VHH binders against Uncharacterized protein AF_1994. Designs and how they scored, part 4

Target 1, 207 residues: Uncharacterized protein AF_1994, of Archaeoglobus fulgidus (o28285)
Amino acid sequence: SVTVGHTTVYYTNVPDAKAEVLAGYLQEEFGFTSDTDILLSMSGNEYEVRIPSSYSSPSEVEESFKVYFALLASRVSEEVFFGSPVKLVLVTHQNDELFAVKNQYSFEKAGRVFVYFKGVDREQAFNLANYLESLVGENYDWDVIFEQSEGVYHVVPFVGINDASELTPEMENSYQSMATELEDVLGGDVVVHLVNFEGYEVAAFEG
Key: E = the ipSAE of ESMFold2; O = the ipSAE of ESMFold2 at other seeds; V2 = 0.75 times the mean of E and O plus 0.25 times the DockQ between their complexes.

## First folded at step 1 (VHH)

Design n08 (framework vhh_h_nbbcii10_fgla; at its last look DockQ between E and O 0.80; V2 from the best seeds 0.00; counts 0 for: pae O 9.0 > 2, unsure alone 63.6 < 65)
Fold by ESMFold2, look of step 2:
Structure n08 (fold): chain B 207 residues (1-207), chain A 124 residues (1-124)
Amino acid sequence: as target 1 above (207 residues)
Amino acid sequence: QVQLVESGGGLVQPGGSLRLSCAASGFTFSRTYDYALGWFRQAPGQGLEAVAAITWSGGSTYYADSVKGRFTISRDNSKNTLYLQMNSLRAEDTAVYYCAVKLGYSYTHPFDYWGQGTLVTVSS
């Protein structure tokens, strides 16, 4: 096994160095203050990472955590396992499975803006990430999904409002302007979809 | 440079009240992208505890179970100031209180900017 801070990774069929990177990554990501045992294995071409939690049953897992966990799988795949397939499994302290996800996206980062992308090239994801960082600065935390469907770019920023009633006219105007500007940045039709932390759309703006 | 400065701490008897303030400088709250603002505390020899949090819009609040009904978080966006009204104080509330601001939203990033802390002591 290998330990970084409070995170201990027990692993099979995985090189020591990758287990250590995973331990450091998860320690930094979760900031565990109590000793936490992570199980890491590889079967075929897929890494499986089992992460314990205080949840006792699947029904206790919040939708917002499921959304986060799905994005985390993509980050772990890219940053720890160099793009390899990853399955993250949320478990109880007794290692009973609560929820599992597989990586669905690649990602690009500019400052603290994370762009999770699928069906678009990395250069476009890079351009989107840098554009967004130029608007908000290097210290603005922002998770954004970026994909293309039927010739339209879909830019999906997560936002801290719960529903459309919280939108101000200033917010609407700013996101409409963003959608319009992104058509030039990305070279095609754009829709910006604002989603809350449960993954539900609260507004959309066509460029 | 972004700075957060707490004030309003001090010595108070059990059952008393204090109002903590956190003045922000070096940035203004954006009307386009929301912020999370929070109060944390650390008792001697203990880890940090999240006490309360609020969005800039005011649409979402969080309170630790230990303070629900006694503490109220609020903000005055025109003054770039976050407040914590603490009523019915108990000895267990003795701690250094920190304000913090998180720019944007992410599920796991810690709050980006922290104050230096203000001491609250509750004793007879």
Scores: ipSAE 0.012, ipTM 0.314, lowest interface PAE 8.8, mean pLDDT 84
Fold by ESMFold2-Fast, scan of step 1:
Structure n08 (fold): chain B 207 residues (1-207), chain A 124 residues (1-124)
Amino acid sequence: as target 1 above (207 residues)
Amino acid sequence: QVQLVESGGGLVQPGGSLRLSCAASGFTFSRTYDYALGWFRQAPGQGLEAVAAITWSGGSTYYADSVKGRFTISRDNSKNTLYLQMNSLRAEDTAVYYCAVKLGYSYTHPFDYWGQGTLVTVSS
């Protein structure tokens, strides 16, 4: 096993160096203050990471955590395992499965703006991340999904409003301007979709 | 560089009032992008306690049960300043009060930047 801070990774069929990187990554990500045991294995071409929780049953896992966990799987794949397939499993203290997700996206960042992308070029994702970071600064935590479908670029920033009734005219003007400006940045038609932390769309803006 | 500077603490008698201020620099209060502002306190020999929080939109506020109805959180975006109006102060409110900010949203790191704290002593 390897330990970083309060995170201990127990591993089979995985190089020592990767287990150590994972331990440090999860210690920073979760900020564990109590000793936490992570189980890491590889079968075929897929890494499985089992992360314990205080939940007792699948029904207790909040929707916002499920969304977060799915995005985390993509970051772990990219940043720890160099783009290899990853399955994250949330478990009870008894190691019983509560929720599992596989990585769905590649990942780019600028500052703390995290762009999860598929079906687009990495350079476009990098340009998007830098554009968004220029609006909010290097210390702003922002998760953004970026996809292309039928020649249209879909940019999906996660926002803290729960529904459309909380959308102010200032927000509407800013996101409309963003959609228009991104058509130049990305080189095509853009739709910006605001989603809440439960994964529901609250508004959309066409460039 | 994100910095938070608290002021307004001091000695006050039970039943009195104080207004704490938190001056923020290195970022701008906005009505477009997510952030949260909060007040936390730590009494002698106790752990850190959340007191009050407000979201960037002003649409959501939180108050600890121990202060609800007595304390009011507010902000002035033009001055980049967060306030805590403390009324009907009790000896139990004696603590170091910290201002904190979260820029954006994070599931695992709700408040990333903290001030140095300001001491509030409620004593006769």
Scores: ipSAE 0.545, ipTM 0.746, lowest interface PAE 1.2, mean pLDDT 90
Fold by ESMFold2 at other seeds, look of step 2:
Structure n08 (fold): chain B 207 residues (1-207), chain A 124 residues (1-124)
Amino acid sequence: as target 1 above (207 residues)
Amino acid sequence: QVQLVESGGGLVQPGGSLRLSCAASGFTFSRTYDYALGWFRQAPGQGLEAVAAITWSGGSTYYADSVKGRFTISRDNSKNTLYLQMNSLRAEDTAVYYCAVKLGYSYTHPFDYWGQGTLVTVSS
C-alpha cells in the first residue's frame, strides 16, 4: 500500500509509482482529513478505483455529485493512467457499491479551465481551453464539455446558476458574444449551452 | 493583487445579532464570470469550519447545519462586498470568521483568496 497525507491506496497489478500518483491526486482532490482507504486494481486494460464515502445508500447520492464523479473519472483516466479506461466506484465504508461511472471524455486544460471532449480533435479542445482561459485568467475554475454533433460544435460550460430566472442581461450578452467568437476560434457553427451543477441546461446561445 | 478585509466582529450577548462585511479589492465581482464566495470560522482549538457560501449570481447557497435558519449570506456588487448576517447568536458561535472568494465554482478546488479574519465573541 502507499499513503499520501490521509489517503492510503491498496493496490494489485499496478506499479507502485502509479498508486502513489493516485494517492496524491485523490488526497488533493478530496482533502481527506481522516484516514481513508482507496482500493485500486487493474483487470485487462481497465483500472478500478473504489472510493469510500459516508453515504449509506444509493438514494443519498446527490445528482450534482454524480455529475462531478463522472467528470472526475475522465480526469483520473488522463492524469493518473495516461488515458486508460477507468471505472470509479463510490462505496460505503463496508465497500458496498453505491454508484459507478466510467470515463467518457478526454480532457485538455489551460490554467484551471478543464475541457472534457468527445468527437472533436484534441487541437480544437486545446484551442477552446486557451480561448476560455484568455477570458477568465489562469486561476478561474471552469468545467466545460465540448462535443460535435450534426455538424455543430456544442460547448457546455457548467455555471453557478440554477435556472434561467437568474440570468442577467450582462450574462446573456457575454455568453452570446462568446458563442459568436467561438465560431471563428473553432471554425464552424457553435452553440453554447449553460448547465447547472446538476447537469440541467439553463440557457443556450447560438453563434 | 486580490485582498479581502473582514469587519463587523465584536462582543455580543447570546441571542444577539451581528453583521459581518468582507470588502474586496484588486478585482471587481462580476456576474459574467461567476464566483463562489464563502464564510468560514475557527473556534479556539478547533479546525476550520465552512459556515456559508453563495455564488455571485446569488442562485446557489450553502449553509452548515449548525447555522441554518440563523445566518444569511449575501453580497452587494456595487460595493464589492460580501455579508454574513448572524442572528440568534450562541456561545458556540464564538470564533474568528474568515471570508473567502473562489474564482470559478466547483467541488474540486479550495477557495483562492482569504481575508485576515474578524473575531466574534458571544458571551455574558
Scores: ipSAE 0.011, ipTM 0.329, lowest interface PAE 9.0, mean pLDDT 84
ESMFold2 (binder alone), look of step 2: mean pLDDT 79; pTM 0.800

Design n09 (framework vhh_h_nbbcii10_fgla; at its last look DockQ between E and O 0.46; V2 from the best seeds 0.00; counts 0 for: pae O 6.8 > 2, grease 25.6 > 24.2)
Fold by ESMFold2-Fast, scan of step 1:
Structure n09 (fold): chain B 207 residues (1-207), chain A 124 residues (1-124)
Amino acid sequence: as target 1 above (207 residues)
Amino acid sequence: QVQLVESGGGLVQPGGSLRLSCAASGFTSSYHYSSALGWFRQAPGQGLEAVAAISGSGDRTYYADSVKGRFTISRDNSKNTLYLQMNSLRAEDTAVYYCAAWRYSTGKLYPDYWGQGTLVTVSS
């Protein structure tokens, strides 16, 4: 096993160096202040990471946590395992499965703006991350999905409003301007989709 | 960088009341982003315990069974401030109280950001 802070990774069929990187990554990500045991294994080219929680049953896992966990899987894949397939499993203290996700996206960042991308160039994702970071500053936490379909770029920022009724005129104007500016940044048609932390769309803006 | 600064701790008699405040910074933008906020406590010689949490909009709250009905969590987003109103205080409520913030959800075991803590002592 390997320990960083309060995070101990127990591993099989995985190099020591990768287990240590994972331990440090999860210590930083979760900020554990109590000793926490992480189980890491590999089968074929897929890494499985089992992370304990205070949940007792699958029905207790909040939708917003499921969204967060799915995005985390993509970051762990990119930042810890150099793009290798990753399955994250949320478990009880008894190691019973509560929820599992596999990485779906590649990942780029600027400051604390995290861009999860698929079907676009890494350079475009990097340019998007830098553009967004220029709007909010290096200390603003923001998760954004970035995809392309049939010549249209879809930019999907996660926002803290629950539904369209909470959308202010100021937010609406800011996102309409963003959609227009992003057509210049990305070089094509853009639609910006605002998605809440539970994963459903609250508004969309065409550039 | 998100900063959380607690205030309002002190000495109070059993049955008394106290209100804790937490000033939060780093959550404002023209693109509107809010975080879930909460309170944790650590009593002498014990581990960290979740006390209460509130969603970014303020519409959803969580309370530990030990404080339910006695404590009320609230937030004022215009002032970027989190509150914990503590009523009917008991000796077992004596602890260092920490405010904390999550990017997405209180379902994540540990918060992303922590304050420095404020001591609450309930004693005659």
Scores: ipSAE 0.071, ipTM 0.451, lowest interface PAE 5.6, mean pLDDT 85
Fold by ESMFold2 at other seeds, look of step 2:
Structure n09 (fold): chain B 207 residues (1-207), chain A 124 residues (1-124)
Amino acid sequence: as target 1 above (207 residues)
Amino acid sequence: QVQLVESGGGLVQPGGSLRLSCAASGFTSSYHYSSALGWFRQAPGQGLEAVAAISGSGDRTYYADSVKGRFTISRDNSKNTLYLQMNSLRAEDTAVYYCAAWRYSTGKLYPDYWGQGTLVTVSS
């Protein structure tokens, strides 16, 4: 096993160095203040990471956490396992499965802007990340999903409002301007979908 | 850089009231309004306990059973300030109180950012 801070990784069929990187990554990501045991294994080409939580049953797992956990799987795949397939499993302290996800996105970043993309070029994801960082600066967290379907680029930033009633005219104007500018940045038709942290769309803006 | 600074701790008699404040900075952007905020506490010799949390917009609140009805969490987004109004204080409320913030609205088990803490002592 290997320990970084309060995070201990117990691993099978995985090199020591990767287990240590995972321990450090999860310690920083979750900020565990109590000793926490992570189980890491590999079967075939897929890594499985079992992460304990204080939830007692699947119905207790909040929708916002499921959204976060799904994005985390893509980050762990890229930043710890160099893009390898990853399955994250949320478990009880008794190692009973509550919720599981596999990485579904590739991942690109600029500063603290994280772009999770599928069906688009990495160069375009990089351009999107840099554009968004130019708007918010170096220390602002922003998770964004980026996909293409039916010839349209879909840019899906997570925002800290719960529904459309919280949108001000200033916010609407800013996101409309963003949608219009992104058509030039990405070179095609763009829709910007604002989603809350539970993953529900609160507004959409066509470029 | 995200920074959280608590104030308002001190000595209070049982049954009394106290108001904690947390000045939050480094969160503002025209495209990302605010993070969820919360209060945690740690009594001597015990682990961290979640006390209350409030959504980025302020329209959803959560309370531990031990404080429900006695404590009120609120925020003023124009000042980026979080408050905890503590009424009907009891000896078991004695703890260091921490302001905390999530990158996602209460989606993680643990906050991403923490203040330094402020001590609340409830004794006669």
Scores: ipSAE 0.014, ipTM 0.342, lowest interface PAE 6.8, mean pLDDT 85
Fold by ESMFold2, look of step 2:
Structure n09 (fold): chain B 207 residues (1-207), chain A 124 residues (1-124)
Amino acid sequence: as target 1 above (207 residues)
Amino acid sequence: QVQLVESGGGLVQPGGSLRLSCAASGFTSSYHYSSALGWFRQAPGQGLEAVAAISGSGDRTYYADSVKGRFTISRDNSKNTLYLQMNSLRAEDTAVYYCAAWRYSTGKLYPDYWGQGTLVTVSS
């Protein structure tokens, strides 16, 4: 096993160095203040990471945590396991499964803008991340999903409003301008979908 | 840029009440986001203690056992303001109270953003 801070990773069939990187990554990401045991294994080409929590049942897991956990799977895949398939499993302290996700996206960043992408190339994702960072600056965390489907680019920023009634004219103008400008940046048709932190779409803007 | 500013601290007698507020600036920017909010406290010479937390929509709340039934967390999303109603105060509630925010949820132990703190003193 390998320990970084309060995080201990118990692992099988995984190199020591990767287990240590995982331990450090999760210690920093979750900020565990009490000793926490992570189980890491590999079956076929998929890594499984079991992360304990204080939740006692699946119904206690917040929807916003599920969204976060799903994005985390893609970051862990890219930053710890070189893009390999990853399954993250949220468990009780007794190792009972509460919620599981697999990485769905590749990951690119500019400043604090994180772009989770599929069906587009990494250079496009990096250009999107840089464009978005130019709008919000270096001090704003922003998770954005970016994919292409049926010839249309879908840009999906997460926003801190719950539903459409909270949209301000400033937000509407800003996102409409973004959708229009992104058609030039990405070279095709664009729809910008605003989603709240529970994963529900609150608005969409066509370029 | 997210900023969190607490107010409403002060001196109160045991059994009394206080209401803390946390003004969140930067949440109404064109592109800014935040989800869950909470209160932490730190008594002199002690570590941080999570006091209460509330989901982005306000539909789920969480309390430390030491404050359950006495404290109520709430939020007003139209004002981007977090509240903590503190009733039946005890000497052991004396602490600096911090508001805090997570990008997504309270499942992460450490919030991503912190306020400067407001002092609550419970003394006769």
Scores: ipSAE 0.057, ipTM 0.463, lowest interface PAE 5.9, mean pLDDT 86
ESMFold2 (binder alone), look of step 2: mean pLDDT 81; pTM 0.834

Design n10 (framework vhh_h_nbbcii10_fgla)
Fold by ESMFold2-Fast, scan of step 1:
Structure n10 (fold): chain B 207 residues (1-207), chain A 126 residues (1-126)
Amino acid sequence: as target 1 above (207 residues)
Amino acid sequence: QVQLVESGGGLVQPGGSLRLSCAASGFTFSNIKYYSLGWFRQAPGQGLEAVAAISYSGGSTYYADSVKGRFTISRDNSKNTLYLQMNSLRAEDTAVYYCAAPSDYGRIWSTKYNYWGQGTLVTVSS
C-alpha cells in the first residue's frame, strides 16, 4: 500500500507510482482528516477506484453527489491515469457498492474553472476555460460541461440556484451576453444551458 | 479576500444549548446564496471533524452521526450568515468550531474547503 496524508491506497495489478499519485490526488480532492482506505485495481484497460463513505444504502446518496462523482471520474481519468478508462465506486464501510460511474469526458482547466468536454477539440475546451476564467478570476470554482451536437456548441455551466425562479435579471443578462460572445470565441452557434447541482436544466440562452 | 468570522461560543453545561453564527464577506458576486457552507470542529488531541453542511439552496443538509438530531444548520443569505443551533450538548461536543466555505460558486459537491474562520471555542462542562 501507499499513504499520502490520511489516504492509504491498497492496490493490485497497478504500478506503485500510479497508486501514489492517486493517493495524493484524493487526499487533496477530499481533504480527509481521518484515515481513509482506498481500493485500486485494474481489469483489462479499466482502473477501478473504490472510495468509502458513511452511507448505508444506495437511496441515501444525494443526487448532487452522484453528479459530482461522475465528473470526478473524468478528472481522475485525465489527471491520474493519463486518459485511461476509470470506474469510481462509492462503497459502504463494509465495501458494499452504493453507486458507480465511469469517466465520460475529457478535461481542461484554467485557474479553478473546470471544463469537461466531449466531441470538441481540446483547443476549443482550453479557449473556453480561459474565456470563463477571464470573467470570474483565477480563484472562482466552476464546473462546466462542453459538447457539440448537430453543429451547435452546448456550454453547460453548473449554477448554485435550484430553479428558474431564483434567476436574477443580472444573471439572465450576463448569460445571454455570454452566449452571444461565445459564438465568436468558439466559431459557431452556441447555446448556454444553466444546470443546477442535481443535473436539472434551469434555463437556456441562445447566442 | 473571503473572510469568515465565527461567534457564539462559550461555556455551557451538559444538556444546554448554544447558537453559533458565521458572518461571511468577500464572496464573488457579493452573495453567499451561490455557495455551500459547512461547520467543522476540532477537539483537543483529535483531527478536524465535519459537523454539518448546507447547500447553496438550503435543500440539502449533512450532519455527522454524532450530532444528528441535536444540531441544526441553517443560513440567512440576506445577512450573509451561517448558523449552527446546538441542542442537548454533551461533554464530547467540546471543541473549537470553524465555519468553512469552498471557493465553489459553481463546483458540484466538494468536501474540500478553502476558506476557514479563526474558530470559536465551545466548552461543555459542569
Scores: ipSAE 0.027, ipTM 0.449, lowest interface PAE 4.8, mean pLDDT 85

Design p01 (framework vhh_8pnl_2)
Fold by ESMFold2-Fast, scan of step 1:
Structure p01 (fold): chain B 207 residues (1-207), chain A 118 residues (1-118)
Amino acid sequence: as target 1 above (207 residues)
Amino acid sequence: QGQLVESGGGLVQPGGSLRLSCADAGFTFSSYAMAWYRQAPGKERELVARISSGGSTNYADFVKGRFTISRDNAKSTLYLQMNSLKPEDTAMYYCAAKTGYWSRYDYWGQGTRVTVSA
């Protein structure tokens, strides 16, 4: 096993160095302050990471956490395992499965803007990340989903407003301008969907 | 018992120093991963520095070597030591804590103003 901070990774069929990187990554990501045991294994081409929680049943896992966990799986795949398939499993203290996700997205970044993308070109995701970074600067943390459906590009930035009542005219004008400008950046019709941290859409803007 | 409180901002000359503090009245401070963000007028918030619950630190390139983030769990206080201040450091500085899983930081203070001018 390997330990970083309060995170200990127990592992089979995985190099020591990768287990240590995972331990450090999860210690930073979750900020564990009590000793936490992570189980890491590899079967075929897929890494499985089992992460304990205080939840007792699947129904206690909030929708916002499920969305976060899916994005985390994509980041763990890219940042710890160099793009290898990853399955994250949330477990009870008894190691019973509560929720599991596999990495769904590739990702590109510019500064600290992360674009999680699927069904689009990596170059388009790179251009989107650079455009967004130009708006907020290289040190602003921002998560954005980027997909295409039936010839329309869907850009989904996560925002800190809870519902449409918190949307100001200034925000509306800014995101409407973003949707219009992104049609040039991406080369097609664009819809920008503002999604809150609970995973609910609060507004949409067509370019 | 649910608010971060920043202090220590003020007016300082270029090349000067300031120490920002962020206090939590709660008893869970030691479990938080914490950060300092800043926002200049007309710009978006940007990350300045982060510190994990275990004390690991990360810095934005524009402050590396000049700023130091630290924490005192016994006092439930986060610090940002700012040296060699420049006019471009002028901003409202915000303390943030990561208490849950959704966002990188989900618990914010009200901010403290830093002005660097002659």
Scores: ipSAE 0.006, ipTM 0.172, lowest interface PAE 9.7, mean pLDDT 83

Design p02 (framework vhh_8pnl_2)
Fold by ESMFold2-Fast, scan of step 1:
Structure p02 (fold): chain B 207 residues (1-207), chain A 117 residues (1-117)
Amino acid sequence: as target 1 above (207 residues)
Amino acid sequence: QGQLVESGGGLVQPGGSLRLSCADAGSIFSINAMAWYRQAPGKERELVARITSGGSTNYADFVKGRFTISRDNAKSTLYLQMNSLKPEDTAMYYCARYRGYSYLDYWGQGTRVTVSA
């Protein structure tokens, strides 16, 4: 096993260096203050990471945590395992499965703007991340999904509002301007979809 | 490390008032949910008050009726108005920003509040 801070990774069929990187990554990500055991294994070409929780049944897992966990799987895939397939499994203290998710996206970033992308070029994702970081600064935390469908670029920023009733006119005008400007940045038609942290769409803006 | 800067703490007598401020370099593109936490010497951090992007508030039972959380989104500033202060309110006060409902982005360095005669 390997330990970083309060995170200990027990591993099978995985290089020692990868287990150590994972331990440090999860210690930073979760900020564990009590000793936490992570199980890491490889099945076929997929890394499986089992992470314990205080939940006792699947019905207790919050929707916001499921969204977060899915995005985390994509970051772990890219930042720890060089883009290899990853399955994250949330478990009870008894190691019983509560929720499992696989990486769905590649990952790129600029500052603290995190872009999760699929079906677009990495260069386009990098350009998007830099554009968004130029708007908010290097210290602004932002998760954004970036996809293309039927010739349209879909940019999906996560926002801290629960529903459309919390949208301000200033937010609406700012996102409309962003959708228009992104058509020049990305070189095509753009729709910006605002989603809340439970994964529900709040609003959409066409360039 | 984070972009949150707390201020307004100090020494005050029981029954007094203080207003804490938290400067956040946040953006008009996303007004995040924010909270005030506190940590007394030798104790764990506890939630004091939370405010959503839309202005909905939630308070811990031990401060209801005495503390008011508010924000000025144009100034990117979070406030905690503390009235009728008690010695039990003595703590380091931290502001926090949420990336999601169960995930905290940043903690500030804190501002010290001492309530003593």
Scores: ipSAE 0.100, ipTM 0.447, lowest interface PAE 4.9, mean pLDDT 85

Design p03 (framework vhh_8pnl_2)
Fold by ESMFold2-Fast, scan of step 1:
Structure p03 (fold): chain B 207 residues (1-207), chain A 119 residues (1-119)
Amino acid sequence: as target 1 above (207 residues)
Amino acid sequence: QGQLVESGGGLVQPGGSLRLSCADAGFTFSDYTMAWYRQAPGKERELVARIYSGGSTNYADFVKGRFTISRDNAKSTLYLQMNSLKPEDTAMYYCTAKFRYSPTSHDYWGQGTRVTVSA
C-alpha cells in the first residue's frame, strides 16, 4: 500500500508510482480528514478505483454526486493514468458497489476551471479554459463540458441554480456576453448551455 | 471581477460588531461551500465558519453564539456578522469558495480584510 495524507491506496497489478500519484490526487480532490482506504486494480485494460462513502444503498446517492463522479472519472483518467481507461466505483464502508462510471472525456484546465471535451481540438479546449479562467480567476472551481456538433460549438458550464426561475439578470448578461465572445475565441458559432448539477438544462445563450 | 473580494473590516472596541462581505463573479455562487478563515500575526490560518450550498452552517467553537455566516445567492455575496468582538478576534479575515468534497482548503486566498479589536 501507499499513503498520502489520510488516503491509503491498496493495489494489485499496478506500478507503485501510479498508486502514489492516485493517493495524492484523491487526497487533494476529496480533502480526507479521516483515514480513507482506496482500492486500485486493473480489470481488463481498465484501471478500477474503488472509493468509499457513507452511503448505504444506491438510492441514497444523490444525482448531483453521480454527475460530479462521472466528470471526476475523466480527470482521473487524464491526470493520473495518462488517458488510460478508468472506472470509478463508489462503495459502502463494506466495499459494496453503489454507483460506477467510466471516463467519457478528455480534459484541460486553467486554474480551477475544468474543461471536459470530446470531438474538438485540444488547443480549442485549452483556449476555452484560459478564457473562462480569465473571467473568474484562479480560485474559482468550475466544471464545463465542451463539444461540437455540425459546426456549432456547445459550451456547457455547470451552475448551482435549480431551474430558470433562479437565473439572475447578472447571470443572463454574463452568459450572453460569454456566448458572443467565445465565437471569436473558438472560431465558429457558439451556444452556451447552463446545466444544473442534476444534469438539467436551465438556460441557453446563442452568440 | 473574476475573484473573491473581501470587505467590511475595521477597528472596533471590545464588545463591538462588524459585518464582513465577500463578493464573487456570480457564475456558480449557489453551488459553492463558502467559508470564512482568519489568520492572526504569528498564527496559522484557522476556519471560522462554513456555509454549505444547501444553507446548513458549521462554526468553530471559539465563535459559536457570537458570529453568524449567511449568503445571498441573488447577489453572489457571503457575509459574516460578528458580534461581541474580543481582542483575540483580531486577524486578517479571508473567504473561500469550495466546490469539491474537501472539508478544508488553505489555498486560493484573496487579499483579505483586516479586523482589529482594541480599546
Scores: ipSAE 0.011, ipTM 0.252, lowest interface PAE 8.9, mean pLDDT 82

Design p04 (framework vhh_8pnl_2)
Fold by ESMFold2-Fast, scan of step 1:
Structure p04 (fold): chain B 207 residues (1-207), chain A 118 residues (1-118)
Amino acid sequence: as target 1 above (207 residues)
Amino acid sequence: QGQLVESGGGLVQPGGSLRLSCADAGFTVSSNYMAWYRQAPGKERELVARITSGGYTNYADFVKGRFTISRDNAKSTLYLQMNSLKPEDTAMYYCAARDWLGSYKDYWGQGTRVTVSA
């Protein structure tokens, strides 16, 4: 096993160096203050990471945490395992499965703006991350999904409003301007979709 | 540059009032709650009041009945109305937000100073 802070990783069929990087990554990500046992294994080309929680049953896992966990799987894949397939499993203290997710996206960043992308160039994702970071600064934590469908670029920033009733004229103006500017940055038609932390779309803006 | 910016601190006499504001940096902070904390010199940072995105509030026992936390999600602004201020309320006041997507991360502002003195 390997321990960083309060995070201990037990591992099978994985190099020691990868287990150590994972331990440090999860200690930083979750900020564990109590001893936490992570189980890491590899079968074929996929890494499985089992992370304990205070939940007792699948029905207790909030939708917002499921969204977060899916994005985390993509970051773990890129930052710990160099883009290798990853399955994250949320477990009880007894190691019973509550929720599992596989990485869905590649990942790129600028500052603390995290772009999760699929079906687009990595360079486009990097340019998007840098553009977004230029709006909010180096220290703003922001998750954004970036995809292409039917010749249109879809940029999906996660926002802290629950529904359209909380959308202000200032927010509308800012995101409309973003959609317009991103057509130049990305070189095509853009739609910016605001989604809340439970993954529901609040609004959309065409460039 | 920073995520949260506090304002409204100052010097007041005992029994006076202040309203603190905390502005998101032009885009909404990704959070299921926002909170006010305070830290007096030589003491630990302590929770003063918390408000969820749905408007549920919770207060520390030492401010109940005197302070009111509120948020304007439309303006991405958090407020703390402080009434009946006491010398014991003297502290740096910090705005914080807990991100649902990074549920173990807190976003902190730089703080605003409140001094209650004759």
Scores: ipSAE 0.000, ipTM 0.197, lowest interface PAE 12.5, mean pLDDT 82

